# Designs tried in a protein design chat: VHH binders against p19838r805to892. Part 15

Target 1, 88 residues: p19838r805to892
Amino acid sequence: QGDMKQLAEDVKLQLYKLLEIPDPDKNWATLAQKLGLGILNNAFRLSPAPSKTLMDNYEVSGGTVRELVEALRQMGYTEAIEVIQAAS
Key: E = the ipSAE of ESMFold2; O = the ipSAE of OpenDDE; V2 = 0.75 times the mean of E and O plus 0.25 times the DockQ between their complexes.

## First folded at step 11 (VHH; framework vhh_8k46_1)

Design u3 (at its last look DockQ between E and O 0.95; V2 from the best seeds 0.69)
Fold by ESMFold2, look of step 11:
Structure u3 (fold): chain B 88 residues (1-88), chain A 121 residues (1-121)
Amino acid sequence: as target 1 above (88 residues)
Amino acid sequence: AVQLQASGGGFVQPGGSLRLSCAASGFTFSSYVMGWFRQAPGKEREFVSSISGSGDYTYYADSVEGRFTISRDNSKNTVYLQMNSLRAEDTATYYCAAKPDHGYFSRYDYWGQGTQVTVSS
């Protein structure tokens, strides 16, 4: 079972904003693919908050903070990693 | 000049139905996600439903899923919201909105004026 509930809500809110800035490499759709959730991107893009919808689905699916950080590292998204690490 | 014109609102009793429509012009309709939002007095605007440019994919807020149905007719540049089993809590001004149907864009850029839905005995 995953441990995403250990991230504080304000940390999650910061991550949502970082993932919704229009950047072709550092966005929620790319993160979804790295987390193995790319098949759900049609649902995510139609939701009112794609990054939150992605992260909620990842949490419900048993995702871990460790795997999240690794996906962000593969994207080169150092700022997002720092938000998570500052909370630990 | 982009225009989104929502219509079909009115007064209805709890348990009743309404169908909203939103006529669009000034952009390539089939290239845009269309969404419905609502705002009650004193509350923040909230998402209701959305539909992909092709019409193949839909999304619903939990509070309306199973009761509301979004659809679109790209030949008429119109999106619809069929609202069944209406409750007092559905009372709001309903707005249609449009955003480019791109794989990672999240922000709705175009907004209609809205149409009032009032659910009351």
Scores: ipSAE 0.462, ipTM 0.762, lowest interface PAE 1.4, mean pLDDT 90
Fold by OpenDDE, look of step 11:
Structure u3 (fold): chain B 88 residues (1-88), chain A 121 residues (1-121)
Amino acid sequence: as target 1 above (88 residues)
Amino acid sequence: AVQLQASGGGFVQPGGSLRLSCAASGFTFSSYVMGWFRQAPGKEREFVSSISGSGDYTYYADSVEGRFTISRDNSKNTVYLQMNSLRAEDTATYYCAAKPDHGYFSRYDYWGQGTQVTVSS
């Protein structure tokens, strides 16, 4: 049972922007791998908004905010974590 | 210089078909994702479909899934959009675009001029 619905839409929009940067270590593709969704990266990268597609799939799969934060922490993406925590 | 030249637009009745083509030059075609976008008057540009550099993977917007088919011929540096069962809401200017086909790149760097598609009875 995921709780991604607890994240406000504006928080998600901020995360989308942070994840679509030209940084190989702090990008949606790396996050997808940390969340166990890397096998879908071909679909994500061909979608119009890879980070949004990733997060939508993560939510549908029952992902949690806690696990999302942990994945971002493993990536060292402090700014993305702060966006989530500021809204909590 | 990079060039994307789209063609194949026109006037069709609902239920009709069109096939768009986009000829590319100035970059390594097979190393790029090719995409189709469209924009209707007064509306935002929207994604239609994309295809990987090798052609092995495709993606479609929900609104065109099952009706449109994207394909490419890397020997001709051309991407195609077969549009079947056209609807009035498909009326738009269609744009061809390209982005690098690697692990995380999201932005389309190259855009062609639009080709008009009008679906009306």
Scores: ipSAE 0.757, ipTM 0.891, lowest interface PAE 0.5, mean pLDDT 95
ESMFold2 (binder alone), look of step 11: mean pLDDT 86; pTM 0.857

Design u4 (at its last look DockQ between E and O 0.75; V2 from the best seeds 0.77)
Fold by ESMFold2, look of step 11:
Structure u4 (fold): chain B 88 residues (1-88), chain A 121 residues (1-121)
Amino acid sequence: as target 1 above (88 residues)
Amino acid sequence: AVQLQASGGGFVQPGGSLRLSCAASGFTFSSYIMGWFRQAPGKEREFVSSISGSGDYTYYADSVEGRFTISRDNSKNTVYLQMNSLRAEDTATYYCAAKPDHGYLSRYDYWGQGTQVTVSS
């Protein structure tokens, strides 16, 4: 059961920006690993929009907002968590 | 200074083939993802294909997968796009672009001037 459609598009756009920064710990590749999608990181990296491609794959796989927040917590990415929580 | 020089465009009938080349200078070529983009008049620029710095991994837009093949020759600092089974909707200016293969950004840093591909009867 997935619920990623509950996130507004503007929240997703903010998350994409936060995940596409030159930070070795707080990036889409690290998030992909935490979400069990790390094996696809070469495809994400080569796509025109790596964080969006990751998030679309996660949503199609039945991913949940709760699991997304937990992955971000394990990364220590408080700003990203706050973006999700401020929209709720 | 960084330079990307795309070439190989031209006029071709539907079903035909063309091979684009993009010669690069001014950066460590094997450390960069190379990409091809295209823009038709009055439309937004769109992604076509990309290839990792090593050449081991490739990615294609759905509209071109199976018809186009990206490749690179790091000894010649050149990326290629083999375009087969061309259609009228492939008509566009094709641009090569480069971004670091170790970053997390979607944006490409360097862009060529482009080469025109026209698919018409």
Scores: ipSAE 0.736, ipTM 0.890, lowest interface PAE 0.7, mean pLDDT 93
Fold by OpenDDE, look of step 11:
Structure u4 (fold): chain B 88 residues (1-88), chain A 121 residues (1-121)
Amino acid sequence: as target 1 above (88 residues)
Amino acid sequence: AVQLQASGGGFVQPGGSLRLSCAASGFTFSSYIMGWFRQAPGKEREFVSSISGSGDYTYYADSVEGRFTISRDNSKNTVYLQMNSLRAEDTATYYCAAKPDHGYLSRYDYWGQGTQVTVSS
């Protein structure tokens, strides 16, 4: 089962901001693909906050913080990883 | 120049219906997500609904789901918002907006002028 509830709201807010950038390698759409949720990218894009919608769906799907960090590592998104690890 | 011209606002009683239209020009309409937003006095602007460039996908805020329907006619460069079962809390200035369908950002690039919707008995 997932443990995304362990991430504080302020940590999630920081992640949302980091993931809504025009960088094709470090955005929410790339993260969604790494997490196996890329098929929902059209829905995420239509939402008012794609990164938040992605993270909410990931949490509901039983995602883990570990898998999230691994996905971010694959993306080379060191800043996002540091946000998560600083809160641990 | 990009233009978004909204119309269809008005004064209705609770339970009534309105249909908003937004005519777009100055950009490749079918390549953009069209969105509706609203802002009530003293409140933050909030998302209402959006529709993909092709019209195949739609998204709604929880507060309007089941009551509002967004649609578009790409041959007319127009997006619509059918609002049924209107409530007092739907009273707001409604705005049409556009952002690239292939984009990653939540922000909308283009905004039109607002059209007032007032729901009151």
Scores: ipSAE 0.833, ipTM 0.927, lowest interface PAE 0.5, mean pLDDT 96
ESMFold2 (binder alone), look of step 11: mean pLDDT 85; pTM 0.852
ESMFold2, look of step 12: ipSAE 0.723; ipTM 0.883
ESMFold2 (binder alone), look of step 12: mean pLDDT 85; pTM 0.850
OpenDDE, look of step 12: ipSAE 0.831; ipTM 0.925

Design u5 (at its last look DockQ between E and O 0.85; V2 from the best seeds 0.74)
Fold by ESMFold2, look of step 11:
Structure u5 (fold): chain B 88 residues (1-88), chain A 121 residues (1-121)
Amino acid sequence: as target 1 above (88 residues)
Amino acid sequence: AVQLQASGGGFVQPGGSLRLSCAASGFTFSSYVMGWFRQAPGKEREFVSSISGSGDYTYYADSVEGRFTISRDNSKNTVYLQMNSLRAEDTATYYCAAKPDSGYLSRYDYWGQGTQVTVSS
């Protein structure tokens, strides 16, 4: 059972921006792999909003905020974690 | 200079079909994702479909999936949109666009001129 509904829409919008950068470690494709969604990366890449498409798929699949934060920690993405923490 | 030239629009009755073409020049065509977008008067531009540089992967907006087919011919530097079962809500100016098939950005860098599609009884 997921709890991604607890994240406000403006928090999600900030996360989308942080994940669409030209950084080899801190991007939506790396996050997808950490969340077990890497097999869908071609679909995410071709969608009009890769980060949003990734996050929507994660939420519909029952993903949790705790697992999201852990994946971001494994990526070393402190700024993204802080965005989530500020909303909590 | 980069050029994208869309063509093939026209007037068609509901249920009809059209095929759009977009001829590309000025870049390595097979290294770019090609996309189709549309904009009706007074509305925001919306995504329709995209295709990977190799042509192996495609993506469709929900509103067109099952009715529209994107394809490309890399030997002719051309991307196509086959539009079947057309509806009044498909009426719009259709634009082709290109972005590098690498990287993480959603933004398309190159845009063609539009071609008008009008679906009316």
Scores: ipSAE 0.610, ipTM 0.836, lowest interface PAE 1.0, mean pLDDT 92
Fold by OpenDDE, look of step 11:
Structure u5 (fold): chain B 88 residues (1-88), chain A 121 residues (1-121)
Amino acid sequence: as target 1 above (88 residues)
Amino acid sequence: AVQLQASGGGFVQPGGSLRLSCAASGFTFSSYVMGWFRQAPGKEREFVSSISGSGDYTYYADSVEGRFTISRDNSKNTVYLQMNSLRAEDTATYYCAAKPDSGYLSRYDYWGQGTQVTVSS
């Protein structure tokens, strides 16, 4: 069972902002692929807030904070990892 | 110059229907996601629906799902919003917007002027 509910809302908001940037390597679409949710990227990109939609789906699917951090680590997104770790 | 011209707004009673149209020019229409947004007085602008460049994918806000249908005709450079079972809370100024398809940003590059939709008994 996932533990994404352990992340405070303000932490999630910070992550949304970090994932909504014009960087082809550090965006929500790349994260979705790392998390195995890339098949939903068409739905995500058509939503009003792709990063939020991704994170919501990840949470509902039983995703874990650990796996999220590992995915971000694979992306080399140190700043996003620090946001999560600072709240832990 | 880029232009988005919306039409079809009006005054209807609850349960009624309206069909909005947005005619686009000045960009490669089929390469853009088209979206509809709305803003009621005193409220934030909110997402209503979007459709991919090819028209193969659509997305709806929960509040309009099952009642509204977005579609497009790329041969006419036009996107449509069929609104059925209208409610008072659907009253708002509706805006047409466009952003590049195959992108990952949520920001829309182009916005048209609003068309007023008023649902009241």
Scores: ipSAE 0.797, ipTM 0.906, lowest interface PAE 0.5, mean pLDDT 95
ESMFold2 (binder alone), look of step 11: mean pLDDT 85; pTM 0.843

Design u6 (at its last look DockQ between E and O 0.85; V2 from the best seeds 0.74)
Fold by ESMFold2, look of step 11:
Structure u6 (fold): chain B 88 residues (1-88), chain A 121 residues (1-121)
Amino acid sequence: as target 1 above (88 residues)
Amino acid sequence: AVQLQASGGGFVQPGGSLRLSCAASGFTFSSYVMGWFRQAPGKEREFVSSISGSGDYTYYADSVEGRFTISRDNSKNTVYLQMNSLRAEDTATYYCAAKPDHGYLSKYDYWGQGTQVTVSS
């Protein structure tokens, strides 16, 4: 069962910024694939806020913070992991 | 030089329809996501709809889904917005915009001058 509501809104906002950069490995599209949401990437890129749309879909789908951190680790995205882990 | 020229706005009663057009030049049209945005006086510009470069995928703001239809004709470098069941809240200047397809950024690079839509009795 999902627990994404435990992340503070300001943490989520920081993550959105970190995922919308011109990096082929550290972006929302790669994260979506790691989280099993890659089939929705056409919708995400067309939305006005791709990272937020991805994260909202992940939360509604029952996603967990642990699974999110694992996906970010597989991407080598240390900065994003640190943002999550700094929140208590 | 990139140009986006929006047209088709006007005055309409609630429940009426309008069709907006946006003619594009100066870039490879089929490689760009096209979007429609709107802005009422004193309010922030808001997203309305977007369409992929191929035309195969579309996205709509919740407030317009079911009433508006975005489409494109890549042979004419033109994107359209068919607006049905118009409401007073749809009154705004409508802008077309373009961003590269398959990028990771939400920012649109090119913007048109806009066309006015006014829905009033």
Scores: ipSAE 0.642, ipTM 0.845, lowest interface PAE 0.9, mean pLDDT 92
Fold by OpenDDE, look of step 11:
Structure u6 (fold): chain B 88 residues (1-88), chain A 121 residues (1-121)
Amino acid sequence: as target 1 above (88 residues)
Amino acid sequence: AVQLQASGGGFVQPGGSLRLSCAASGFTFSSYVMGWFRQAPGKEREFVSSISGSGDYTYYADSVEGRFTISRDNSKNTVYLQMNSLRAEDTATYYCAAKPDHGYLSKYDYWGQGTQVTVSS
């Protein structure tokens, strides 16, 4: 069972912004692949807010904050990790 | 120069249908995601639907899912929005937009002029 509900909405909003960047290594699509949701990237990219759609699906699928942080760590996205850790 | 020209708007009663068209020029049409957005007076512009460059994938806002159908004809550089079972809340100015189909950017590069859709009894 996931615990993404533990993240405050303002933290999620910050993460959305960090993942909506023109960096091929630090965007929502790369995160989706790390989280095992890459097969849904076509749906995500066609949505109005890909990063939000990704995180909503991750939460519904039972994702955890721990695994999210680990995925971001694999991406080397230190700034995104700090946003999560500062709120915990 | 890039151009997006929307048409097909009008005045219909609830339960009616309209078909919007957007003719594109000035860019490689099949390499772009085409999207429809709408804005009602006093409200924020909202996403309606989008379709991939190849036309193989579509996405819809929850509010229009099952009632609207987006399609495209790349030979005509045109994207369509078939709107069925129209409701009063669908009343808005509808906008056609385009963004590159490369899989991670969410911002639309090009926007057309709006076409008014009014649903009223």
Scores: ipSAE 0.775, ipTM 0.894, lowest interface PAE 0.5, mean pLDDT 95
ESMFold2 (binder alone), look of step 11: mean pLDDT 85; pTM 0.843

## First folded at step 12 (VHH; framework vhh_8k46_1)

Design v1 (at its last look DockQ between E and O 0.70; V2 from the best seeds 0.74)
Fold by OpenDDE, look of step 12:
Structure v1 (fold): chain B 88 residues (1-88), chain A 121 residues (1-121)
Amino acid sequence: as target 1 above (88 residues)
Amino acid sequence: AVQLQASGGGFVQPGGSLRLSCAASGFTFSSYIMGWFRQAPGKEREFVSSISGSGDYTYYADSVEGRFTISRDNSKNTVYLQMNSLRAEDTATYYCAAKPDHGYLSKYDYWGQGTQVTVSS
């Protein structure tokens, strides 16, 4: 059972923005791979907001905030982690 | 030079149908995601639908899901948007756009001129 619902909408919006940057190492596609959802990247790419589509899919799949943070940590995306932790 | 030439717009009554076409040139068509966007007066441009380079994957905005169908013919370098069950709120200028079928950026590199779709009784 996921707990992504504990993230406030404004936090999610901030994360979407952080994951849509032109950084090959700190983007939604990299995050998707870290979360084991990389096989869906072709589909995510078709959406107007891939980061949101990814996170929505992750949430529906039962993803956890802890695993999200760990994935972001593996990416070295400290700013994204701080956004999540600041809201906790 | 890259060109995206859209056509097929017009006036229709609610419940009617239109088929938009966008002829592309100047780039490797099959390597690009093709997308349709629309902009209504006083509103921001919004995503309508997209299709992968091979045509195997499609995506639709919730507002058009089940009513619109995007397709492409790579032998003709053309992307289509079949619009059925049209509603007044579908009234907008429709734009064809292209972005590489790789990478992670959501921005489309190429844009065509708009074609007007007006749904009114």
Scores: ipSAE 0.819, ipTM 0.920, lowest interface PAE 0.5, mean pLDDT 95
Fold by ESMFold2, look of step 12:
Structure v1 (fold): chain B 88 residues (1-88), chain A 121 residues (1-121)
Amino acid sequence: as target 1 above (88 residues)
Amino acid sequence: AVQLQASGGGFVQPGGSLRLSCAASGFTFSSYIMGWFRQAPGKEREFVSSISGSGDYTYYADSVEGRFTISRDNSKNTVYLQMNSLRAEDTATYYCAAKPDHGYLSKYDYWGQGTQVTVSS
């Protein structure tokens, strides 16, 4: 059972921006793969807001903040982790 | 040198159909996601639909899914929007747009001037 509603909306908005950059390792597509949602990447990239669509899908699927932070850690994305942890 | 020219708009009664076209030039068409957006007076522009460079994948806003169909013909550098079961709330200027099919950005690089769709209730 997920707990993504613990993240404030402004934290989510910061994450969307951090994941929509031209970086081969630190992007929403890589995060989707780490979260087990990579098969949906064609839908995410076609959506008007790929990072938001990914995060909404993850939340609806029962995703947890702990697993999100672990995926970001596996990506080496310390700035994104800090955004989440600074809000806790 | 980039141009996106949308056409096919008009007046239609609720329940009717229209087919929009957007002719593209000045870029490698098959390497770009093509999108349709719309804007009613006094409202923010909103996403309608998009299609991958190859044409194999599509995406629709919830409000139009099941009623609108996006397609493309890469030999004609043209993207289409078939709009069925039109409603008054579909009244807007419709714009086509293009962004690279290899990036991670949400932003579209190129925009057309739009074509007016008016659905009288």
Scores: ipSAE 0.679, ipTM 0.863, lowest interface PAE 0.8, mean pLDDT 92
ESMFold2 (binder alone), look of step 12: mean pLDDT 85; pTM 0.847

Design v2 (at its last look DockQ between E and O 0.88; V2 from the best seeds 0.79)
Fold by ESMFold2, look of step 12:
Structure v2 (fold): chain B 88 residues (1-88), chain A 121 residues (1-121)
Amino acid sequence: as target 1 above (88 residues)
Amino acid sequence: AVQLQASGGGFVQPGGSLRLSCAASGFTFSSYIMGWFRQAPGKEREFVSSISGSGDYTYYADSVEGRFTISRDNSKNTVYLQMNSLRAEDTATYYCAAKPDSGYLSRYDYWGQGTQVTVSS
């Protein structure tokens, strides 16, 4: 039902850095909203690693890489998509 | 100038309690997430707890949840850490830190000098 386990740890680490930048559109909070996890953004921002906390929650909830790429596409986040596609 | 001054550390027996305070100045306190971190000699600094600018939301490391309580008083520009049921492994220098509540970065901008907590058997 989910396939986030297939994403290598080094790919996930690259994604965390890409999502923790001072950009109003290309950040973990916007990604959380696109993935239907925006209600958890208070917990994410208070955690020591917001992007990792978001991605762990998405993975545990059965999230798919296809849906992740689509959310990133809606954000216009080509660099993040390329990181995932290079690993696939 | 930004200042974060942690205090309230000391010696305590296992099972005892301490309350740490961190007085802040030089920024709009209610607009910042406040965090507590700790570092034991020879170990990496680790996250303990954080609290939102308004005080409505809190977050705890698994190792302290249920034993420690973070709180803040925005009228006094102070964040607190109530530490109960202390254990030897809680021995560390405790640091308070601040980052903007509206930002996306994991990094904390401002750091206090720390206060020593020693829990001995």
Scores: ipSAE 0.695, ipTM 0.867, lowest interface PAE 0.8, mean pLDDT 93
Fold by OpenDDE, look of step 12:
Structure v2 (fold): chain B 88 residues (1-88), chain A 121 residues (1-121)
Amino acid sequence: as target 1 above (88 residues)
Amino acid sequence: AVQLQASGGGFVQPGGSLRLSCAASGFTFSSYIMGWFRQAPGKEREFVSSISGSGDYTYYADSVEGRFTISRDNSKNTVYLQMNSLRAEDTATYYCAAKPDSGYLSRYDYWGQGTQVTVSS
């Protein structure tokens, strides 16, 4: 069972913005792959907010903040990690 | 020049159906995700549905899921929105939009003129 509920909505909103960038290494699609949800990227891309849709699916699937941070770390997305850690 | 020409709007009673069309030109149609958006008076523009360049994938807002069907004919450079079981809350100006299928951004690069859909008894 996940603990994504620990993240406040404002933190999530910041993450959404950080993940919806044209950087191929630091976007929602790369994160989705790191989190094992890459098979859904076509669906995410079609959604009005891919990063939000990804995060929502990750939460529903039982994802954890720890795993999220680890995925972001693998991406080298320090800014996104800092957003999460600053709120903890 | 890029053009998106939407049509098919009109007046219908609740429970009725409409089929919107959007004819595209000026870009490689099959390489773009096509989307439908709508805006009601006093409300923000909201996403309705989208379809991948190949047509293999579709996405719907929860509010229209099961009632609306998006499709495309790449040979005609046209995207469609079949709207069934229409409700009063579906009343809005509907817009066709396009964004690259290879992209990661949520924004749409191209927007067409709106077509009015009014659902009223």
Scores: ipSAE 0.825, ipTM 0.921, lowest interface PAE 0.5, mean pLDDT 96
ESMFold2 (binder alone), look of step 12: mean pLDDT 85; pTM 0.841

Design v3 (at its last look DockQ between E and O 0.73; V2 from the best seeds 0.75)
Fold by ESMFold2, look of step 12:
Structure v3 (fold): chain B 88 residues (1-88), chain A 121 residues (1-121)
Amino acid sequence: as target 1 above (88 residues)
Amino acid sequence: AVQLQASGGGFVQPGGSLRLSCAASGFTFSSYIMGWFRQAPGKEREFVSSISGSGDYTYYADSVEGRFTISRDNSKNTVYLQMNSLRAEDTATYYCAAKPDYGYLSRYDYWGQGTQVTVSS
């Protein structure tokens, strides 16, 4: 049911970098909350790559690109949305 | 100055055990995630395990889960790695590292000099 495989790996790598910036609103922990994965935030922060671990969990759970973009919109994270849009 | 000093390495036969220690100074230990990494010659450094500042949460690489146990003693500013059921592929220099338990960055700020673990019959 998920479609996260449609995102190219280089797009995902750009998103990881955008989510690992010291910004109180625009970070992987806030995104996890918006995606319903906030209960896993302790595991994400302890993993070697928090944003990748979050995104992998979201993909395996059947997450969609549409829901990802909506979560980013609710965070006001237009740069991250533009990275997805530029990829096709 | 910040210091992380790993110790406890050695030579051991397959199936054996070792316990690594990492003594920390120069920062608020209980506010930092502590991690263990390893690097074999000619290979990239890889993540082994990490533990939250309080010690309440741990994380393990798949290759070591069930065999290795990370722990910490905040009264002694020390993190440990108990390594059981050791295999030849565990042979590496083991490094401890620290990053803030309150940030969003993946990068560890502080790195110790390593301790050698050699598993060979």
Scores: ipSAE 0.688, ipTM 0.869, lowest interface PAE 0.8, mean pLDDT 92
Fold by OpenDDE, look of step 12:
Order: C-alpha cells, then structure tokens, then sequence
Structure v3 (fold): chain B 88 residues (1-88), chain A 121 residues (1-121)
C-alpha cells in the first residue's frame, strides 16, 4: 500500500504547481508516464488540474513517495524532489 | 478570428433543466478540448465540464457529476451542456472555452461570452 498520505497538503500543492509548467520535460504528463499512468493522460488533460488528478490517481493506485521521487529524479526535476525532501 | 458563442441560458426552477450550446469558429474544432466554466457573483470562476476533441472522453466537476452532460457535434462545431436537476447553487454565468487536445497546459486559449443561468423558485 502506498504512503502518499505522508505528504502534507501544502507539499502536494507545491508539487501541483511545479508540474503545471510549460516545460515539456518537467510536467505532469511526463511524470504520469514515469509512474506508469501515461495511458490516463488523455483523461488527466480534461481535468482542470491535471497534476492534482494525476497525483490523486497515483495515491489511490497505491503509489509511494519513494517511487514518486524516483520518477522525478528520472525527469531531472530537482526542485520537485527538494520540495518533498524538505517536508520529510 | 476565433469565436465562441454560448446560448441557452435562462431562468429555471430548482429541479429544472437547461441545455447550453456553444458554437465555435476560427479554429480546428475537433482538435480542441471544449470546456464549460461558470462564475457566480462574488465567487471565482470554476470548472464545470470538459470534453475531448473526439468526444470520447468527458470530465465533470464533482458538484455537477451525474446531473450535467457535456457533448459535442463536430460536424456543427458545437459543444453542449445538458443541465438537469438544477439547483440554486448552479446559478452563474456560464462560459464556453477551448484548449488544444494535444497539450499539457490546463489553461484554455479561447473564451466565449457568458450566458446567464439562474435557478430560483
């Protein structure tokens, strides 16, 4: 079972903001692919907050903070990793 | 020039129904996600529903899920919002918007004029 509940809401909000930027390599869609949820990107795109919808689905699917951080590392998204680590 | 023209708003009693339409022109309609937003007095604009370019996927705000139905007719360049079981809290100015169905940004590029929906007994 996942442990995404360990992330405080303010941390999640910061992540949402970081994932909704006009960077083709550091956005929610790229993260979704890294997390194995890329098949849902068409659905996420319809959401008013794709990053939040992605994260919610990741949490519900049993995702872990560790795997999230690893995905972010693969993306080279150091700032997003720092947000998570600062809260730990 | 891009145009989005919404219509179908009006006055209804609680429990009533309305059907909004938004006619689009000036862009490749089928390549865009169409969305409906609404703004009530003193409140921020909020997302209501969206539909993919092909019409195969839809998304709804929790507050309207099960009551509203978004659809589109790409042959007519029109998106619809069927609103059933209307509530007082659905009172707002409703806006039609469009964004590319091939991007990752949440913002909508095109916005139409609002149509007023008032639900009151």
Amino acid sequence: as target 1 above (88 residues)
Amino acid sequence: AVQLQASGGGFVQPGGSLRLSCAASGFTFSSYIMGWFRQAPGKEREFVSSISGSGDYTYYADSVEGRFTISRDNSKNTVYLQMNSLRAEDTATYYCAAKPDYGYLSRYDYWGQGTQVTVSS
Scores: ipSAE 0.824, ipTM 0.923, lowest interface PAE 0.5, mean pLDDT 96
ESMFold2 (binder alone), look of step 12: mean pLDDT 85; pTM 0.847

